Miniprotein binders against q8lar0. Designs and how they scored, part 14

Target 1, 344 residues: q8lar0
Amino acid sequence: FNDGLLPNGDFELGPRHSDMKGTQVINITAIPNWELSGFVEYIPSGHKQGDMILVVPKGAFAVRLGNEASIKQKISVKKGSYYSITFSAARTCAQDERLNVSVAPHHAVMPIQTVYSSSGWDLYSWAFKAQSDYADIVIHNPGVEEDPACGPLIDGVAMRALFPPRPTNKNILKNGGFEEGPWVLPNISSGVLIPPNSIDDHSPLPGWMVESLKAVKYIDSDHFSVPQGRRAVELVAGKESAVAQVVRTIPGKTYVLSFSVGDASNACAGSMIVEAFAGKDTIKVPYESKGKGGFKRSSLRFVAVSSRTRVMFYSTFYAMRNDDFSSLCGPVIDDVKLLSARRP

## First folded at step 5 (miniprotein)

Design s62Y
Fold by ESMFold2-Fast, scan of step 5:
Order: C-alpha cells, then structure tokens, then sequence
Structure s62Y (fold): chain B 344 residues (1-344), chain A 92 residues (1-92)
C-alpha cells in the first residue's frame, strides 16, 4: 500500500444516476472501490437537507452514514506492519454521533464532536496492526436514530504505514519529536485529531498513548508553527487532552525530562500553562501566547522511584481560538527528551 | 434562469475519455433531478478528449449551485486522472 488517499478515498468518483434515489445510494457497490451497507447517502458540497447544512470538507462530494450503515474497502497490506487510517468526519443531526472504525480484530468507537473546529468537521486518525496480507477497512455508524438517514459525514479516507517506535541515542523516549504519525492530507490546515484510548504499540502516534477524555491534535509545519522538525502535538482541551509514554527507568537514578512549549500560530492566544509529569514529579510551564507562533524550552529533573516511569503532558489552558471563538486550542508540545543525568 | 456550460477534458487515453464521458452524463442527470432542474446534455468523445455541452434551466439559485459544484468536481477529477479541464460558462 502506498501512503495517501485510499482508492476513491475522497469519494469524488460517485454512483450512476440509476443507482440513486435522491441522495440515497441504492446499490451496495455503486461508489467505486467501496462496498456499502445500510442507509448511505452521497452528498454534494453545499447540500441543504431540511434545516441542516451538510458540510463537505474538501472537493465536491462526501458520504453520509445513516442508521447502522457502513462503508468498507479491502486494501493490500503487509502482515505484521502498523498502519494509520485518517478520515474527515462531521456530525450532522444527532447530538451524540459516533463512528466505529475497524480492521478486524481491532476496532475503536470515536465520538464525533463539534468542539474541535468551527468548520463543522475534523480529521480523525486511528491505527491497527495488520493480521494478514490484506485489511478490510470498515467505517460504521453504530447509531440508531428516528431519522434513518441521520449520521456522520465522512470524506478523505487515507492510510499510512507506521514504523515501530525506536529510541534514539541517549533519549529513552520513543518518537519524542512526534515526527512519526498519521497521514496529514495536503492543503487541509486543520490538523489531525488522535482520539483517546490508543495503546502505545499501535497508536497512530507511535510511542505515545492518548488516554485522556478528549483528543490531542497532530499538526504539521506547512500549516502551523512547529518548534522542531515537521510535526508536533497540540493539547487542545486542557487536562482532557493528554499524551503519555511509559519508559524504563532505574530506581534511584536521576533523569532530566526536557521539552518545548509553544503555540501553533492558529490564533490561540492567552496565558497557557503546560504541566509535565515524570511519575509523581511535576513542573508547570507558563507560556504567554500571542497566537502567532514561537516556543520556549523547559526541563524537569527527577529521581526515578520505579523500574517504569510514566511521562505525561497536559495543559490547564481550556480555551477557543480567537479567530473563530468556537474551536478548542492550546499549547504545542514538541522535542521531548528524557536523558539520564548520571549512572549509579 | 438559463445557463450553458461547455466542458473540455483531455485525459491520457481514449478508453479513459469514454469512461469519463459516461460518468459525467450520469452525474449531471442525477444532480439535475436532485435540484429540480431541466437539463440537456450533449457529449462527444474525440480520441482522448471529452467535449460536453450542458444547457441548464431552472431556479437561478440552484442553477448557480450546480455550475459551482461541477467546476469543483471537474477540477478534482482532472488532478486525479492526470488530465486537463477547461470550463466555459455562458449565462443568458
């Protein structure tokens, strides 16, 4: 599999007129490369349905999954390798919409929330480990609403091969620069949400776990201010957006955790505070953001008390962007290093 | 209102051109039905080039919506197929 959009992953190749009833697709193979189940609609950009405005993230078309509906595509993969799936999704009608993303036996249920973007849609990422030479990628709406057409919009389904995380030199943290991560669609400036409940061995952010109540945002240097390299993580929902990694430490040994704190140049301005943890040891790092980029570096010296130490970051800054007053935003974390200060 | 759209798409080979001609006609007919518009479509395939003339009649708001949607879709298709697209719109 080559990294990028799946075949017809952006849904710009659509069904024949004879396979449509209004916006409903009535033939399960009508959308090229996709197998459909349940009530699926093919939605043109700017479509108005009753009192609802259906927002298509990019291009002219997207699909909407109604009650218990799904889309599926079989992709060739390498057994034993890790892959990220990235797609855009938008809530349309129900107050609590969800999508179940799966490559059997792996699956995750993702809440589709409107708090992350003022545009009405966001990019979401999930990861899996290939169990065979092919993967059946399924995106399913588990919802059951009175209106059978009610459910999330989906667009821009992409996949990227992930490499096993490896420590580098003296840094005992894996992927501390966040340079390994999910596919970022070109010309989309919203970043990618990494939902909670990822595990570190097949997280879309290799080495890192997102165990918080809300997603963290993965950002790229083409659209955002990134302190180091090309990728970073934005902590968008205060204490509800956190990244963590468990590392091996030697009890009694002294370590230094260092990292960059900045802003994404996304109009997220204010008095930010990032809190970093190494087990029970912590440091609060204030950062005055003008929402125009920039960063500073900080560090925490600590003595390990266990053979395993949890490193974690979150922010106490729970705010919205100053350009839309509705999208969650927060400080950027990057260039995380954990080094031994001495060997006993 | 009344609008005439002339589309010229050049793609790598004649087989692709014939397939695109079919897809275009199907999509335009579906969108016209969805939006309650009257549409007349002429499609001509000349080797690797698809030439489409669309005459649309209906509510001005929906006519302009279809025009913009077609322009967006054709731009995306041209990029995906490694082809070239030219769209001319004549409002009457």
Amino acid sequence: as target 1 above (344 residues)
Amino acid sequence: SKVTIRIEITVPDPETAEKIAEELKEFIEWLAELLGLEVEIEVEVRGDTVIVTIKIKGDPEYVEYLVKLLEMWLEELAKKLGGRVEVEVERE
Scores: ipSAE 0.545, ipTM 0.852, lowest interface PAE 2.0, mean pLDDT 86

Design s65F
Fold by ESMFold2-Fast, scan of step 5:
Structure s65F (fold): chain B 344 residues (1-344), chain A 92 residues (1-92)
Amino acid sequence: as target 1 above (344 residues)
Amino acid sequence: SKVTIRIEITVPDPETAEKIAEELKEFIEWLAELLGLEVEIEVEVRGDTVIVTIKIKGDPEEVEFLVKLLEMWLEELAKKLGGRVEVEVERE
């Protein structure tokens, strides 16, 4: 599989007129490259559903998954390799809409929430390990609403091969620069949500776990201010957006954890505090953000008390973008290093 | 409301042009039925170029909706296929 959009992943190739009843797709193979199940609608951008206007994230068309509906595509992959799936999703009607994404036997249920963006849609990511030389990628709506057509919009389904994170002699942390991560669609400026991962071994952000209550946001240097390289992580929901990694340490040995704290240049302005943890040791790093980019470095010197140490970052308080006063945002973390050091 | 749309789209190869012509026709016929519009479509494929004339009649709001969707769809297809698109809209 080549990295990028799946075949017809943006749904711009649609069904024949004879396979449609209004917006409902009545033939399970009518959308090229996709196999459908249940109540599936093919939605033109800006189409009115009663008093609701459905926003399509990319291009002219998207699909809407009704009650217990699914879309599926079979893709050639390499057995034993890791892959990230990225897609756009938007809630349309129910207060709590969800999507189940799966490549058997692995699956995850993703809440589709409006707290991350005022645009009505966001990019979501998930990862899996290939169990054979093909993968059946399934996106399913587990919801059951009074209106059988009620369910999330899906668009822009993409996949990227992920490489196992490799430790280095200079940095005990894997993927400390966040340069390895999910597919970022060209010309999309919103970043990619990495939801809490229910499968420890299959993170779309290699080396890192998101075990918090809300997602962290993966950002790119073409659209955001990134302290180092091309990629970074934004801690968008205070203490409810955390990124963590467990590293091997020697009890009694002194280490230095260093990292960049910055601003994504997304109008997230104000007094912020990033808290960094190394086991029980912690440091609070104040950062005065102007919402226009920039960063500073900080460090935490500690003595390991265990053969394994959990490194974790979160923002102390919730923040919202000052251009819409509704979208969650926060400080950026990047260039995380853990090195052994002499005791003071 | 009555609108005439003239489209010329050039793509890398004749097979792609034929596929676009078919998809464009399906797109317009489906949307016309969905929106309650009357359409007359003339499509000509000349090598790597698709030439389309569409005459649309119906509710002004629905006509504008179809025009905007068509423009968005053609822009996305041109980018995806490495082609060019030229659209002329005449209101009557």
Scores: ipSAE 0.502, ipTM 0.825, lowest interface PAE 2.0, mean pLDDT 85

Design s65W
Fold by ESMFold2-Fast, scan of step 5:
Structure s65W (fold): chain B 344 residues (1-344), chain A 92 residues (1-92)
Amino acid sequence: as target 1 above (344 residues)
Amino acid sequence: SKVTIRIEITVPDPETAEKIAEELKEFIEWLAELLGLEVEIEVEVRGDTVIVTIKIKGDPEEVEWLVKLLEMWLEELAKKLGGRVEVEVERE
């Protein structure tokens, strides 16, 4: 399971009839491999609840977490190793639903927002560093609504071991090609959202921080146009979707930051502009997208002014896909390299 | 509407087959109660193969939804267990 779905992570193995009251699960161990707390519902795909149809992301079944409800699974891990947790989530009732994902002592609160796709659900990822040879993975709804059953749907809980790349003489940044990243759901063309994370959180995108107001999208070459290798990042919400990395530089030394800018072949068309930063130095890279893939290379030559330089990318392009008119989309960045330039 | 579903699931071993047979029956009974459908379920285990015959009567929309849900669930289950699933649906 270190590189895929957790045991019964997709909830296709469910409770016995005697452990159910309608859709409510009344026995805390009724869902195989999971320990439940609070008001938890087992939801069949297409289920009508009141005036809503609950969208199940994968397969036939999902779980819905009501007020302060949780699901937990204890898994075997390697102490000192990094892991990503990825899951599908859908907002069901409140405008501002959230999920708290934790492996003690670390946790992150993720806003579950409907701006990223028209399907009603998205994949979200978080990462942790194992503190022992086991981990208690907990997904918790911190919400308190008038309807105690109100809360997000979750499905397809997966874990992947992460192997953080090291900088080299050919590239001072880590993971510039974005080839190391969270688990990607096979045969699904949705990508994976990497929500804003602080410097104190271990990123599911090794080497990179998302310190913005909205998520960036991690995309794969089986379903999207990826400039280099198998993985890339889409900057979906203009200046509100940014990736950054702090690299060690020598004050007074000249460097060249180079990178690819393109589109994901996801019907995101228009006049895109990616802005790349190296400390205070910046370049604006225009890209005319037809929404059908392709890319170009750009570079920024700069002189470092400090022993640490922040490299950051965002876009001024804030738009929706032209095939659904509702999903945020934007330019793809990939193959990011930072090299020392020769001094004459 | 009236629909008869015949399901044949082959799994790696007889012990797994017995567990799947029990879970499948429980699931169908729960879903039928949830949807207000009338169901008759017959389950037979033959070694590593589970044979289930389900006769469903109820609202046409609910019946078709249950058929689709079962097909989707069984495809996922077969993949997870390294088995085979055959589903035959007779609408009359």
Scores: ipSAE 0.515, ipTM 0.833, lowest interface PAE 2.1, mean pLDDT 86

Design s66F
Fold by ESMFold2-Fast, scan of step 5:
Order: C-alpha cells, then sequence, then structure tokens
Structure s66F (fold): chain B 344 residues (1-344), chain A 92 residues (1-92)
C-alpha cells in the first residue's frame, strides 16, 4: 500500500445486522478489513447519544472506541521505507480523551482536543519506518471511563509513503518547503495536525520535529493560502506550536536562514510575530494579517558555533479564527532555506 | 410517516452485484431497527445491477433521518465500488 485510504479506512462498509447489538459491534471481524477488540461502536452520522449528536467527517459512518478498545489492520509495506498514518478523530464524552497509534514496537499517544477545530473533528498524523514487509496498524483507546462506551470517534484512516529528502549544497535543510508530508483527505478543509514528536523517523513531516506542547497544522494549497508549492505549516498555538530541525554546520562559518511568513487565508487576522532561531541567534518577524492570504520573506544571518545547529520556528501569536471564534490559528511558515554565506 | 425508497446500484460486474445485494439487506435492516422503524426490504439482482425497494414506516423525524443517512451512504458506496447509484424517494 502506498497512498490514500486504507481498505475500508472510511468505514463505509459496515457490519451485518446479526453482528450488532444497537450500535455495539459484537463480532471482532464484523467491520470489513478491520480486526476489533474491546467495546467498539459503529456510529451513523448524526446519531443521538444522550445530549450528544455524533457527527462524522466523511460519509455516513464512523467507529467509536470505548474503554481499552482497538481497531487493527495488517498492511503490506516495503521494509526500510517510511509511512505516515493519518486519521480523523473527535472527542465525544471525557475531558481527557486520547488515542494510541502504533506499528509495533513504536507508538504515540495523541490527545484528542477540540481546540484546533470548531467542528470537533481533526485529522491527526503519525509516521513510522517499516521493520518488515508488513505492518500491523493499531489505533487504541487507552482510556478507562465510568461509561465503557466512552471514547473517541475515528474515521478516514489513510497511509502514505514518505520520502525523506537529503540535504543539498544550496539548502542544508531537509524538506524546507514542507512539500513532503502526510496524506491529506480530499475535500476536507481543516488541514492535518502533526502532534508533538522528537524522533525524526516518527515524524510525518520528514526532516522536522514537533517538540512543542501542542500540534502544528499541515496545510494544503487547495484549501489554504500557501506561500510556495502545495504545502506549508501553520503555527496554531503560539509558543506551544513549533517545528525544529538540527542541521550540520561548520563552526565559525556564516550562514543565512531565509523563510516565508504568511497568512493561511483562514480568517486568522491580527498582528502576528514569528520567531526564527538558529542556535542562540534569533529574529522576530512581524506580519500584519487580514486573514485573506499573502506572505513576506525574512532572513537571519548568523555564525555557527558548533557542528550542529538547531533551526526552530514558533510564534507569539495566540488567537482564534474570526469566522468561528473557537479554532486556534496562527502564521504560516514555508520555503525555509539555510545557505552558507561569504561574510562573517 | 410512510416512505418508499427505490434504489438502483450498477457496479462493474455481476459477482460484485451479488455480494453488495447480500450485504445491503442486512445492513438496512440493522439501521431501521436502530432507529425504531418498521421496514420492508426487497432486493433483486439483474446482472451487474442491484435493485432495492425499501418501504419504511415510523416517527417522521426518524424516517427523514433514515432517508438522509441512506442517501449519504449510497453515494459513498457508489464511489468506492466504481459504480453509479440512482435513488427515488416517494413520500406518502
Amino acid sequence: as target 1 above (344 residues)
Amino acid sequence: SKVTIRIEITVPDPETAEKIAEELKEFIEWLAELLGLEVEIEVEVRGDTVIVTIKIKGDPEEVEYFVKLLEMWLEELAKKLGGRVEVEVERE
């Protein structure tokens, strides 16, 4: 499997009547292509459960994972290759809902939060390096709530092969244009959340680490204003949303870090400030946003002090979109270049 | 409320049509039961085409919800199967 939705990744092929008790799926193989464990519900879009109305982001059906429940699918992959797993998720009942995504032996625990999207649904992505010619993709709810059915909704599970770019003589940064990244669900205008990670081979954004407290948002040019090419990153939670990359530098040599700062055209308006770092050297880049797109370029000249230099971006702008007054938003970063310079 | 839904699903081959016909009846019966609706379903396979007639009766709000959800689901199925779907709804 290379790109796009996993077989029945959107859960539109459902269980037979005899495998159901209300919304509960009672046969572990009832949902085609998936192996289930624990309390799993098959949820029609708009289903009423108490005071909740459960809406799904794609099609008519989604899956809800109750206490310690899981869904699993075995997929053919190429040993040594990198892949991103992307899925839609929404919190339903508890204040602290999480999903554990794994391809053994590696995993990540992702907080499912309503702060990123007013609809409650967001796309989340995680990456792995294949250890064999197959991968067991597991999405698990580690929660234990009083109501055993309480847990996140999941929909639209997809996988994409990732190709980590190599540094060049002209640009020392890998994937500075953010063009290599996770699968984006067609016809969904919310972008993809990349949760915090500190391991490059588990980053769905090759070359970049998200070492911040909150996710960064991966955006596409079909739904957002992107400064260069088709993809960019939105720093949605001020200093709590950051991307970083460690690059090889020569001590005493002068470098120039250049980049675009812009507006995603998502009704995120205000006086934005992006901070760019190269080790201890920094520059603050103000950008007055009208929430309708556009960008400008900036640069930071510095002298490397070690054989490795951390390049990092975050913003001091912490605000919500003006069209929903609830979704976090911020400046866009794109077209990042690190070049050696002649001058000290 | 009473509603009659006539569905015609055309797929690439007869084998796929038979498989879909077999799954559809069970699935629609589950959905109707979930929503507390009385349902009568007739499924016929003609080559690469599945013809479904659904007669539903129940609470007006639940009947309308069933119709909307079924239409959404059939659109996704058609795209997934590389086929086409025609839906006709007659309200009484």
Scores: ipSAE 0.567, ipTM 0.859, lowest interface PAE 1.8, mean pLDDT 86

Design s66M
Fold by ESMFold2-Fast, scan of step 5:
Structure s66M (fold): chain B 344 residues (1-344), chain A 92 residues (1-92)
Amino acid sequence: as target 1 above (344 residues)
Amino acid sequence: SKVTIRIEITVPDPETAEKIAEELKEFIEWLAELLGLEVEIEVEVRGDTVIVTIKIKGDPEEVEYMVKLLEMWLEELAKKLGGRVEVEVERE
């Protein structure tokens, strides 16, 4: 199975001198394992362009995609299986840089935003369902700027096979513990952004949709405080970061939605409030964070009014980490359970 | 300024060593041109081991940048190839 960096996904194997003009790669097959299109630059870590220092996320080299430029790799996959693509990206020059990630016929356009970390780069994730026993993974810059070299930096391209969990007698929500998710780059403490998506089949977080205006952050227990297991979700942009799942319910039947609320131990301190929804029913859960980890459990009892009920979480806490005063942060949710309850 | 770098890379097999020797020379020549530095490269392959001596001359800031980038790249390359890298840097 594919679980980790793609062949030369970190771009540490580079082009030959004869295939370069400055930082521009002039041969479409010059970077091992990748096929290039358009204006593509091979960027060494710490490279200065004018007064700007380009930050390479991992190792010594990354790739920068200029106007309408692309990188492509053909990978062996299992037809019918779901896969998550994860990569590091950094905005370099334009205010509204974007990347289009595709495995035909599926694609998504992702805004590359600077609000999630102070490092200048973040990990982004996307998912697809394999339509054959191979996939052409394409990352494309749809931008058209005055400087044709202007575009995002990309590094550390990885893929992970996803195993979507099923509802059980102990939890009718899928993936309530968030243990199934995108590949997390080892030794990187920033988490993985899950950009907005409206289809749970194409979510890098199986079972969950991110229909909000901004990404949610997927965090791991090696670098963050996680209430249960190894993975959790951080609601980083208040009401603009939300996760949702639609579940089958029986009208008139009573259910209990229970979940953990905490902080990620990432210097995100303050009076947090997580709001949980089950259809029209809601509960506001206050949490006083010291930014050093910890959590509490809460629950919402409700009577279903429909054969399908939307479960959703967001926060009213809109703040930045108190160690950098620039990175959006917020409460962690984890261990989400929805169970049928006996009536009193 | 002037800096001499001596590199010894041990990899799984002689064919990999020959490939690494070629790639390392191309990489160093590209970086030197990109940074406006003068470089003299001596490469020797002994079985599964690549021995490289690099003499770099130019602007002190650019020389130090190239040294740091080479050290970082060689560390990542060793991890990728399952090999061993030894680097000695002599500043003049």
Scores: ipSAE 0.564, ipTM 0.855, lowest interface PAE 1.8, mean pLDDT 87

Design s68E
Fold by ESMFold2-Fast, scan of step 5:
Structure s68E (fold): chain B 344 residues (1-344), chain A 92 residues (1-92)
Amino acid sequence: as target 1 above (344 residues)
Amino acid sequence: SKVTIRIEITVPDPETAEKIAEELKEFIEWLAELLGLEVEIEVEVRGDTVIVTIKIKGDPEEVEYLVELLEMWLEELAKKLGGRVEVEVERE
């Protein structure tokens, strides 16, 4: 499988008129390449339902999953390889909405929240390790609302093979530059949300775990200010957005953790403090953001007390973009290095 | 409102042309029903080229909505299939 949209992953190939009743799809194979279950709607961009206008992220069409509805596609993969699944999702009802993404036997339930952007939708990513030469990719709405059509809108389903970097003598952290990560839709300026996950095999950011209460945002240099290379991570929800990695260390040996702190050039301005951890050792890094890009480097020198050391970053306080005063934002982390120090 | 749309789509092969012609007709008939619009469609397939004439009548806002959706959809299809699309819209 090459990087990009799944076959008809953007839903631009739709059902026949005879397979439709209003916006409802009444034939389980009517949408090319997809197998449907439950109440599924095919939604044209800008469609109005009562006082709502449904925002389609990409192209002319998207799919809305009602109560306990799902979409499924079988994809050829390589057994033992890692893949990220990325899709856009929007909450359409006033109620709390979720999506369950699965490649059996593994799954993740994701809250679809409006706190990350003002556009009405966000990109979400999840990863899996292939257990056979095929994968059944399922996106399911576990909700049961009084309106059976109530549920999230989904669009732009994509997949990417992940090739995680290995530790080296120059950096014992894996993927410290965040250059390996989920597929980013071309010409999309919103970044990709990496929801909370505590299992490395399910992280779309190889080497890194998101064990916080809210997502971190993966950003690209075509649309954001990135300190090094093409990719970085934005810590969007204060202490509730954190990235972590456990590394092998030698008890009693001295190490230096170094990293860049910046702003994404997304109008996230103000006084910020990034806190970096290496086990129980910590440093607070103040950063005055003007919301127009730029960064500075910082470092933490510590003595390992364990054969495994947890490295973690978060922002001390919540911040919001000053161009909409509603979207969560925060400082950027990039170019993370952990090196043994044979200096005193 | 009354609007006439003329579309010419060139795709890599005749099989794709036949499929696009059928999908375009189904697309327009579904949207016209959904939006309460009156529509007349003429479709001709010549090898790898699809020629379509659509005459739409109805509420001005709904007519413009369908025109914008159609243009957006055709642009996505052209990119996906490696084809070329020419669209002409005449109001009144």
Scores: ipSAE 0.575, ipTM 0.867, lowest interface PAE 1.8, mean pLDDT 86

Design s68Q
Fold by ESMFold2-Fast, scan of step 5:
Structure s68Q (fold): chain B 344 residues (1-344), chain A 92 residues (1-92)
Amino acid sequence: as target 1 above (344 residues)
Amino acid sequence: SKVTIRIEITVPDPETAEKIAEELKEFIEWLAELLGLEVEIEVEVRGDTVIVTIKIKGDPEEVEYLVQLLEMWLEELAKKLGGRVEVEVERE
């Protein structure tokens, strides 16, 4: 599989008229490249449902999954390799809509929340390690609502091969620059949400875990201010958006954790504080954001007390974008380095 | 409201053109039914070119919605097929 949209991953090739009843797809193979199960709707961009306008993130069409409905596609992969799956999703009607993404035997349940973007939708990513030369990619709505059509909207399903972080003698942290990460849809400026994840094989950010209650946002330099290289992470939900990595350290040895703190140039303005942790050692880094980009470097010097040290970052306070007054936002972290301290 | 849309799509080969003509007809008939619109569709395939003339009658808001959605869809379709799309809309 090459990186990018899956075959008909944007659903712009649709069912025939004879396979439709209103917006409902009545033939399980009617959408090219996809196998359907349950109540699935083919939704045109801007379709009205009561007071709600169903926003399609890419092109003219998306699919909506009703109660216990699924879409599935079989993709050729390389056994032993890591891949990220990225898709856009929008909550449509129920308070607690979720999507289950799976490549058997592994799966993740993602809450679809409206707090991250005022556009009505967000991109989500999950990763897997290929167990064979084929993967059945399944996106499923586990919900059971009174309205059987009530469920999340899905669009822009893509996949990307992930490369393991390369070891270096100048940084014991893996993927400290966040340059290895999920596929980012071209010409879409919303970033990619990385939901909470506790297993390395399923992290779309190689080396990093999101062990917080809410997602972190993966951002690109074409649409955001990124301190180093092409990719970075935005800590969007205060203490509930955290990124962490456990590294091997030598007890009694002194280390320096250094990193960039900035703003994403997304109208997230105000007084911010990033808190960085190395085990129990911590530093609070104040940052006055103008919402127009830029960054500063900070560092934390500490003595390791264990053979394993957890490095973690979060923002101390919640913030919202000042251009929509509703979307969660926060400071950017990038260019994270952990090095043994040398005596002058 | 009454609107006439003329669409000219050029694709790599005649077989693809015939398939696109049928897909366009299916797409427009489904949307017209969904939106409660009256449509008259004429499709002509000339080699690698599909020429579609659509006459739409109905609620002004729904007519405009179909026009906008069709233009958006055709742009995406052209990208997938490596073809060219020209759309002309006459509003009465």
Scores: ipSAE 0.565, ipTM 0.856, lowest interface PAE 1.7, mean pLDDT 86

Design s68Y
Fold by ESMFold2-Fast, scan of step 5:
Structure s68Y (fold): chain B 344 residues (1-344), chain A 92 residues (1-92)
Amino acid sequence: as target 1 above (344 residues)
Amino acid sequence: SKVTIRIEITVPDPETAEKIAEELKEFIEWLAELLGLEVEIEVEVRGDTVIVTIKIKGDPEEVEYLVYLLEMWLEELAKKLGGRVEVEVERE
């Protein structure tokens, strides 16, 4: 069972000199544990491409995928179990670089964007349900640029088992504390991006859908201020970063949605407003962030109007970190509870 | 610019030492070609220990870049193998 970096997932074991032409890898099995296709480059940290310096996220080496290039590894999994795949990625040359991550028949296309951090790279996550006792993990560049070598840099490919949301006798929401989620590397202080995903079964955040235009950020208590437990979600792109869950409700019954709103202690300071939804019912929760942590609780009492109720959170405004003036940031949500209200 | 690097790597067994010696030679030859550097490499395997002497000549910035990459790679390699690495760099 894979728990953490895949074999040679950090690409520190490289090809032989005879399998290289400059930085291009010319033998499809030259990188240990990986099968290559298309124009693939093996990139040393700090490598100069004209006036550009390529930053490798982890260690001395990473891989760059050119036009329609891919890397693939076959791994052992448990049929019926859920897994998250995480990897670091960076844009190198084109404005609209993307990566397609897949375990057949499921796949997702991820825009590789520079809006989430100032380091030039971010950690991305995706999830799949195993359909057999093995999985072929493929990361592919669907782009076609004039320069066939142009494409995203990839490093640190990891996998972690995801567990079904834990049911409780009181909380109707699954994984309301966000304690179940994708792999978080211990030495990475930037969090993990959860890109848009409209299908809950393929979400790296069990129980929750990210059905928005931009990613939400998954944060840990070792590097951020987290209201409850060890994990939380940061709503980094205003209305374009949203988490949602559909729950079963009884029409005419009264419920209370309660949750924590805080700041991640990441220099995201200012006036913030988190909007929480329960179907058509909503509450706006203002929060004055000092960028140094802390949180407050809020609640929304509502009467269900259907047998299914969509619970959703987003931030009203875009915000930027005050320490780099370029990275998107926002309020933290955590400890989400939906409880049936007692009637007199 | 001229730099001499002396490396001593101790690993769990002689088979691993032979593999590391070959991998290190391939790594250095590739990087030297990539960076336009002249390199002379001498590798000796003594049981579980790999002893390497590398003499590098070329552009000062590219020489220092190779030293930087080599030190970083050896540190990662030592962690993966549960071994010990000693590196000495002499600049002339």
Scores: ipSAE 0.509, ipTM 0.837, lowest interface PAE 2.0, mean pLDDT 86

Design s69F
Fold by ESMFold2-Fast, scan of step 5:
Parts: sequence; C-alpha cells; structure tokens
Structure s69F (fold): chain B 344 residues (1-344), chain A 92 residues (1-92)
Amino acid sequence: as target 1 above (344 residues)
Amino acid sequence: SKVTIRIEITVPDPETAEKIAEELKEFIEWLAELLGLEVEIEVEVRGDTVIVTIKIKGDPEEVEYLVKFLEMWLEELAKKLGGRVEVEVERE
C-alpha cells in the first residue's frame, strides 16, 4: 500500500440486501474489503435514525459502530516502514464516545469530540511502524451503552506511507515545515486532527510530538492560509494544543529558533499569542488576526545548556471561529528552523 | 407521492455495466424497504450503458428523500467509475 483511501475505505460499496436487517449488517463479510464484528450499521446519508440525522462525511454511505463493534481490513505494507491511518469520525449518541485504532500489537484510544468543528465530524490520524509485510487495520468501539447500536460513525479510511525527515545543515529540526504528515482527503476543507502522542518516530506528524491534552490540526494550502509550502499546523485549543521536538544541541553554543506565526484564513480573529520554547528560554509572539490569512516571522536566540533541547509551541489564544462560533481555532505555525549561530 | 425516475449511466466497458446494473437494483430495493416505499424497478444493459427506470409510490417526504439520495449517489458513482450519469424525474 502506498497512499490514499483503502480499498472501499469510503464504504461506497455496500452489503447486499439479503445481508441487511434494516440498517444492521448481519453478515461479517457483507461490506466489500471489510471484516465486521459486533453491531455494525450501514448508514445512507441524510436518513433519520430515530430523532437524529446522521451526517455522512463523504459520499452516500458510512458505517456506525455499536457496542464493542469493529471493522477490520488486511493491507499489504513494507516491513519497517511507517504509515499513517486517517479516518472521519462523528459522535452520534453518547457523551464520551471513543474509537480504538490498532495494528496489533500497538493501538491508540481516541476520544471523538465535537469541539473541533461545527460539521459534526472530524478527520483523525494515527501512525504505526509495520512489523511485517501486512497490517491488520482494526477500528473498534470500546463503548458499552444501553442502546447497543450507539457508537461513532466512521468514513473515509485512508493510509499514507510516511518518510521520516532527517535534520540538515540548514535546519537541525526534523520536518520543520510540516510538509511530511498524514493523508489529507482532497475534498475535505476541515483539516486533520493529530491526537496527543509521545513517540515522534511513530507520530502521524514525523519529528513532532503532540504532548498536550487536545489535538493539533494539520492544515493544507488548498483550503487554508499556509505560510510556507503546502502544509502547516494550527494550535486550536490554547495551552491544550502543543507540538514539541527534542533536538541535539551543544552546551554553550548559541542557536536561533525562527518560525512563522499566522492565521489559517478560517475566520479565527482576535489577539493571538504564540509562545515558543527552547528549553527554559521562551518568547511570546503576538499576532493580531483578522481571520483572513497572513503571517509574520519571529525568532528566539538562546544558548544551549544541555546536549538535548526541547523545542515547543503552544498558544494562549483559546477561541472559536467567528463564522460558526463553535469550532476551536487558533494561530498557525510553520517554517520552523533551528540553526547554530556565532555570538556577536 | 408518485414519481418515475429514469437513470442512464455510461461506464467504460460492458462488463462494468453488467455488474453495476445488478448492484443498483439491489441497493434501490434495500433503500426503498428502509423508507417503506413501493418501487418497481426495470433495468436494461445496452453495451456500456445501464438504463434504470424506477416507479416510486409512498409517503411524500420519503419519496423526496429517495429522489435526492439517488441523484447525489449516482453522480458520485459515475465519477468513481470514470463515466457519466443522466437522471430524469417525472412527477405523476
């Protein structure tokens, strides 16, 4: 597998009528390319389920995972290579819905939250390192609700091979431009959530750790204002959305950390402040946003005190977009560079 | 509460057309059952073209939902298959 939607990853190829009981799929192989377990529903876009309308993120159909339900697909991969999994998910009925994404023996539990967008769904990403020439990709609902059909809606399952970048003589930070990252669905204008993680070599954003309580948002230049290249990161939940990277430094040597701060052209307006850290050294970068794009550059000169230095960014700006008053938004960071410098 | 839908889908090859004809009929029957609608479906395959005529009867709200769903779904299906679709709706 190289890049894009998994076979029938958008669920547009569905079960036969004889394999259905209402919306419930009663044959575990009825959805082409997928193996099912538990209570799984095949959901047509816009149809009413009791008192709610389930929004299908892409195309005509999606699946909903009830109590302890799973979908699974075996994909050919290259042993030793890194891959990101991306999928759309929506909370449907319970307050605390979650999805467990796994490629055995590794897994991650993702809370499906409504704070990131007003559309009712978001794209989520996760990454793994292939341990063999195939991967069994499993998305599982660990929830147990009184209504056994209650659970998250899933659509648009995709995978992308990740090529971990290396530091260079021009930038000792890895992936400072954020150009290497998870697969972005071409028709999706909402960005991709990168949930908290602590392993930078398995991160869907190679080189970077999301060591915060909430996700950061990965944005593309076709739908957002991106300061440099095609990709950037939006710090959507103030101090609860942060990216970090540990770099090798020489104690006593002077370095310059430089970066762009802007807005995503997503109606996120106000007095923004990005705080950048290099170990204990910090700078607060104010940015007055009109929510219509644009950026400025800033820099932090510091003397390393350790053989390893943590570089980190977060924002003190905690707000919602002014076009929907419900989606978390914040400043964009991009084009992060760390260079050695001689003292004046 | 009574509508006739005429669908013409052109795909790259006759083998694909035959497969799509079978799948379309089954999906439409399933959707109609979910919506409590009465449907009469006629499917013809002419080379690389699938011609579907659907006569729908039932609750006005559910009939309109099915019409709109089919228009959206078939446009997406045609794009995915590298083909085209024409949908004509006649109210009776």
Scores: ipSAE 0.476, ipTM 0.815, lowest interface PAE 2.5, mean pLDDT 87

